# VHH binders against RING finger and SPRY domain-containing protein 1 (RSPRY1): the designs that were tried, part 5

Target 1, 184 residues: RING finger and SPRY domain-containing protein 1 (RSPRY1), of Homo sapiens (Human) (q96dx4r300to483)
Amino acid sequence: LFLKEGRQLTYEKVNLSSIRAMLNSNDVSEYLKISPHGLEARCDASSFESVRCTFCVDAGVWYYEVTVVTSGVMQIGWATRDSKFLNHEGYGIGDDEYSCAYDGCRQLIWYNARSKPHIHPCWKEGDTVGFLLDLNEKQMIFFLNGNQLPPEKQVFSSTVSGFFAAASFMSYQQCEFNFGAKPF

## First folded at step 13 (VHH)

Design u1
Fold by ESMFold2, fold request of step 15:
Structure u1 (fold): chain B 184 residues (1-184), chain A 122 residues (1-122)
Amino acid sequence: as target 1 above (184 residues)
Amino acid sequence: QVQLQESGGGLVQPGSSLRLSCAASGFTFSSYTMHWVRQAPGKGPEWVSSISDSGDSTNYAPSVKGRFSISRDNPSKTLYLQMNSLRPEDSAVYYCARVEYIYGPSWAFDYRGQGTQVTVSS
C-alpha cells in the first residue's frame, strides 16, 4: 500500500493566517500522530514514522527550527518527493540519496543510509535545532541552540531542488516545528 | 575488536526491579556516549536511554523516564541500567550500544552483544 492509503492519522488541521507551512497529513507514514495545528508530531508505534511538510523549496535560502520535546532518536532535515517512507523496514529521512537528516540523540548526520558523527552534544528536551537550506550555495546547515555544524553538500550530487522539511521518529519521540510563525 | 556483553535480565513480576550490566572491551569506553536499546520480537528497536562519555548527562525515553536510571563506571568499563517499577510492556531483549557509524536502515543500532532478556509477567 502507498503511504497515503491505509493511513491512520491522529490530527486536527488548524489553519493560521499565513501558515500553509505545516506537517503534511497527505505525506506521512501510517502511524504518525500530528497535532491539530500541524506543527507537532509524535510516534506512538514501533515503526520508524516519517513526514514531509506542505511547502516545497525550489530556490533561495530557507530556514526552519524544531523544538526537541523528547530527546530520543529522531532524524530531522530535508527530503525531496523521491525520498520513500519505509516505516516498517526502519528507513527514514536520510536513508536515501534524496534526503539528509540530523540525529541529535546518536550525534549523527544521515545521508544515503550512511551516517557520520557530528560534534554537537546529545540534544536535550527544550533544545532548539535549526535547519538551513541554501539552494544558491547548494548546502544544508544544522544548528543546535545556535551553534552550527560544517555544511552538508552530499545530497546535492543527486538532487538540486524540490526539498521539503522532513522528519522521522522512533517510538514515543516527539518534536515541534517552527516554519516561521514564531520568531527565530 | 569492539565487544559489549549484556547481563542481568530475568523473569520478574510487575513492579519488580532489575539491574542490567554491560561489560565493554576493545575500545576506549570513557570516550563514548553509551545507549540502552530494547527490542521485542517482531518489533523495531526502541531507544531507552543514553549517558554521556563522562556520565554527567543522561537522557531517557518517555516510556521509562522516572523508572529507569542509566549509569556508568569508566574505570571498570561497565554500563548499567537500573530498572524499577517494571511493567509487562518493558519485556524485551535489552542491548547496550556504542554509536560511531551506522549503515543501512537508520533505526538500527549496531548490536555487539547477544543482549539480555527481560520478561515481566505475573
Scores: ipSAE 0.745, ipTM 0.883, lowest interface PAE 1.1, mean pLDDT 86
Fold by OpenDDE, fold request of step 15:
Structure u1 (fold): chain B 184 residues (1-184), chain A 122 residues (1-122)
Amino acid sequence: as target 1 above (184 residues)
Amino acid sequence: QVQLQESGGGLVQPGSSLRLSCAASGFTFSSYTMHWVRQAPGKGPEWVSSISDSGDSTNYAPSVKGRFSISRDNPSKTLYLQMNSLRPEDSAVYYCARVEYIYGPSWAFDYRGQGTQVTVSS
């Protein structure tokens, strides 16, 4: 997939709306708040809080979006069940070999506790971040307002399936998830 | 006064079906996403299912997906949970809940009923 700069995302056929994915209150760190609709998360604590969604991707191509409500540190992307949430120790999505995360605040991609810079500008409130998981090609692709980054493939050296949409939040950060409930 | 009252629980065999109901009163039922949650002895509360205010969106925990079906009737202010292919691990007290925010496994609900016991056993 190749998107032009500023182009609107149209991944309707690969969204999670058909399976009604939402943030999983059974798979969430201690101090993360989840909205009644299961589509918004907010950290009201000083710890690094994480959550996975309710749907496990075992095959195919899947896409979801996040609207940045606050522009602080968050790590958003994909994680398997083997990824550990250790909020009191500051471990989140992208801090082990079973997850990969986009950080628009620090302009980093996280995998296995390692980070590398990406070329996107810092995200701002109201920005839309896109997350594409392609298990056929074994790649993750991140988007900011429709602008595509190069595919991330490192995580597939440790796992090839069983991914959940997942996010980690620093203190007082918040974002809204769209798994297909609204058009992309 | 907000009230939620669950019913329909009972003792059933594995593989059987059961339909739970929740009667709501004291608030604008049609304006709220409603949830089913359950708690088994010795375990923390577990989210089971949710349905949007209009009923257009439904969600399920992985453990019940494909087996349970949530629905609502806004005019009668009633929430339902159809449970098929029941398993012993489904045994719990089932609660109807209205939520402002969910706080991890601790599960802070705005309101929750007294619950209805579901026991699945051979």
Scores: ipSAE 0.019, ipTM 0.259, lowest interface PAE 6.6, mean pLDDT 87
Fold by OpenDDE, fold request of step 15:
Structure u1 (fold): chain B 184 residues (1-184), chain A 122 residues (1-122)
Amino acid sequence: as target 1 above (184 residues)
Amino acid sequence: QVQLQESGGGLVQPGSSLRLSCAASGFTFSSYTMHWVRQAPGKGPEWVSSISDSGDSTNYAPSVKGRFSISRDNPSKTLYLQMNSLRPEDSAVYYCARVEYIYGPSWAFDYRGQGTQVTVSS
């Protein structure tokens, strides 16, 4: 974790230089396109397509960012291996008890197929969304352009470890991931 | 008010063809990607096909690919689904849908019609 200066969060910085997570082309829905460098995803289909990254978080504090390329419906956050990626049935990240997702389009947080509103404005193209997972405190924190939301803790009633960065995309949505390749 | 009205369903034999239509009104039809979805008794909704706003891009579920063809006529605000080589498992209520948001795992669409029944049986 290397956060930009000025952030209010006081989590311990961890050197992750040796860890290079990327979107997992082997753990992705059928119609989701992943870039060759594994850091960008685009849905060219009508189904709700999902992907998990290559790195499993079993302990500690982890952070990644997403740049919003298109401002449509995406559910981005954290999911375990038990999360269902049923693209033709509309299942996405946050639609089961093993995942939690931020939706900047509809201004919702998703967990176990339930949503609640958040106070962030709708995300726009070019916006940066931050995703912090703290397994020590059992909380997820979402950021929009550096502004944080209250912690999400519900998912930890179902699972306490084994999380992947994950995202679900509605048709023609696209975003870019930063797992540490660039400074946060 | 957004309105979608499906038609063209019916009872047909396996291997036969059927053409569904959907009349759209109340919105700029040519600005939206349109979809066909279906729901069989006891099953959840299943996405079938989509076509881009201009009609230059189409997508199909694996289960219907090669057999179904989606098209649209923007001037008349009509969506079509040509279904060839129909199978019993294609039996369902078929809905025309405009999708902007997906709500939960139950595939809630922004707008869809009342649907048209397609039954494939010997």
Scores: ipSAE 0.017, ipTM 0.243, lowest interface PAE 7.7, mean pLDDT 87
Fold by OpenDDE, look of step 13:
Structure u1 (fold): chain B 184 residues (1-184), chain A 122 residues (1-122)
Amino acid sequence: as target 1 above (184 residues)
Amino acid sequence: QVQLQESGGGLVQPGSSLRLSCAASGFTFSSYTMHWVRQAPGKGPEWVSSISDSGDSTNYAPSVKGRFSISRDNPSKTLYLQMNSLRPEDSAVYYCARVEYIYGPSWAFDYRGQGTQVTVSS
């Protein structure tokens, strides 16, 4: 069930474009910069900055992609409203039990302030990371250039709904989000 | 028993270079992504660099990108960190760490060495 690198995902996707999901400028840490269109984020601060999107997933299967602009440390994935953004203390997505994040720089999956390695190579500039949330199966699946990781299910022991696409950025990191505005 | 032993640290002037080494034993070195982390006095641990199991992929913290280079020799089970253009802010204890579990923002690795001191001062 693994996709070849560079190929489009063949599973059923829920397109967020119809709901015009974007990064939420009202749900963002102090120093994170969001583009006017709400689809790109950049951290120019020394703090670990975080943001959630505008759309809350309560049911179904949802998918979005991120283009890696810079290949430094970012934690990108899913977070509920209960997840804590503490930019000055270095807390971001995946650092509590209400979020899970993919880190392509350090090759880690983050959940509840713990990380484990994944088998993907380090992401590079221009790479596409895919994020699948399946609330029916209670699983999160991460992709790098179409290559699938094993499902993450730990977060669902703490919460089963109410997830937002979310990301945390180290200094000078940047990525672009596709919530369905462009074909996957 | 998993063992990591760092070496190569020292006192150097700004702009100079150092090469750190980490000797690994007690596990299949070639099967693990390896990391360098550092901790300066009064500061929390900072991630510096990582290299994939095969060595094909590397990444760096923004603070060291372009100056530091991570590499590995799997047959000898050795991890390296070439540090060029060193700055005073690079002064820290440098640790070699194996990827298993990292605990939150404290950067608590399950396996790391005793560290090697790097001091950059004029």
Scores: ipSAE 0.010, ipTM 0.226, lowest interface PAE 9.7, mean pLDDT 87
Fold by ESMFold2, fold request of step 15:
Structure u1 (fold): chain B 184 residues (1-184), chain A 122 residues (1-122)
Amino acid sequence: as target 1 above (184 residues)
Amino acid sequence: QVQLQESGGGLVQPGSSLRLSCAASGFTFSSYTMHWVRQAPGKGPEWVSSISDSGDSTNYAPSVKGRFSISRDNPSKTLYLQMNSLRPEDSAVYYCARVEYIYGPSWAFDYRGQGTQVTVSS
């Protein structure tokens, strides 16, 4: 998918049947439940559970969305293969130098186990959160219902490509991913 | 220095109600989203509820929705959690939280008070 002009967002549709992007049941922490179609995840444990998707982004500009099913603490964004999920220690995406995450419950952006506030309101059930990775400009952009935040660039000091969509879940949190099979 | 003082916990039977209070000082209370978080021994933290700075928007964890009600009184700088139909799994130390910057494992909250213990048992 492409983003064009700042006042008009244009998305290039892709043939997702040939890509089959979904949450990777082979790249997931111990207790996370993934739906049969691979697009929904829910934590039913007291640990901090994480997953990467199946599609590795190495070039270009890519975008995915998440529907907020529960409005609690989740950290959703981008992680390379080098990002580590330490579920019993509370480490997920945004907790190392290889990942960056948006937290819509606590209104935080996470990188390297450090957070900063963002200006979006707390997300609500039914909200759409957007996640843009621009490997040309080396930036990540987060959206809440179409409203974007300033670009995030810090993760690119540690890595420049090889990103996966990724998420981490506090107890009983749940969301649904859209990698482009449904129109944005 | 930001200070939060939780109170109102206790030992109660299943089905009981409790009202937790959180007295805030050291920051402009009316400018921040506030949260209730609970933590049982040996478990990770569990987000419970949030309320916007004005009090006009609230969110609840699925485990408490319909039973708990968050509120705030900005003039008195006080956050509340009304807990109805309490269950044994609600037993935990309850903390109120303001969030601006957190360092360390991202499941953690910056607890500024000692919390208030809620124990639900027969």
Scores: ipSAE 0.698, ipTM 0.871, lowest interface PAE 1.4, mean pLDDT 87
Fold by ESMFold2, look of step 13:
Structure u1 (fold): chain B 184 residues (1-184), chain A 122 residues (1-122)
Amino acid sequence: as target 1 above (184 residues)
Amino acid sequence: QVQLQESGGGLVQPGSSLRLSCAASGFTFSSYTMHWVRQAPGKGPEWVSSISDSGDSTNYAPSVKGRFSISRDNPSKTLYLQMNSLRPEDSAVYYCARVEYIYGPSWAFDYRGQGTQVTVSS
C-alpha cells in the first residue's frame, strides 16, 4: 500500500506486524482457497468466488499490485463493505454500485453489473496489474505493467464507507497480491 | 448480424482427441480476440482459452494447458480448438465467444451459437 498526495507520488508504509494487510479469510466466498501467507488465492470450484483484504482505506491515495498467475477470468479492484458477492449466481466485484473491477482476460472494466471494453491487451501469466485508489480526487486507476487506463469515477457516486482491495475468480484462476511488502 | 456456429463435438473415450470449429460471420473476425468457454449442466461457465486478433498470443486455463491448442484462420473466419488427451472432466458444451460488452452477472458470456457437446466417457 502507498499514499499519493497531489501530483507527486509519496509512500506511506504501515506497520504490517500491527495491521496485517492480507486476504481476509473471514470475508471470502465459501470455496475460495487462500494461501497460508494470505497473499494468494485460487478458485477450485465452478462458482464465482470473491474475497476482500483485511485493510480498509477511507482517505488519501492507495496502491496495490497483483501478479497474474493464471490468465483467465478474474475481476480485481476495489469494493466497500456494502458489496454483495453471490458466488452461485456469478456476481462478484464490479457487479454492484459499491465496487469497480478490472478484467484482464476479457478486457473489461466492470461497475454495477455492466461492463465496458478497455484498451489493454489480454493479461498474461506473470503480468503485474496495479490498482490505485485516489480518495482525494475520487478516482480509481488501473495499470497493466505500468501502463495506466483513464480514471474510473462511477463508483464514487454512491455513499461509501471506505474501500478494500477485492477480487473475484472464475474456476481455476489464481493471482498473488502485493500490498506493499515487496517493492513496486 | 453476429453469428457463431460451433461444431466438431461428439462422444469419445478418455485419451481421445477432438477438433472443434467455430464459423464466424456478421463482424470483422480478424479484429477481435476470440475465446473458448465451456459449460457443464448445473455449473457456471469455465473459460478455456483465448487467442489474439492476429493469432500471435494465446492463453489457456490451467485445466487444459498442454492438452488443448487454440488457433484461428482469419481468411476463412474460423476459430479452432484442438483437444488432445481428453478426460471425463472435459465433458461440457463448448462455445466460442467474441467479447465486447457484457451486461449482467460478471461470469456470463454472451453465447451466440448453440455450442457443441463434448462427452468423454468410458
Scores: ipSAE 0.747, ipTM 0.886, lowest interface PAE 1.1, mean pLDDT 87

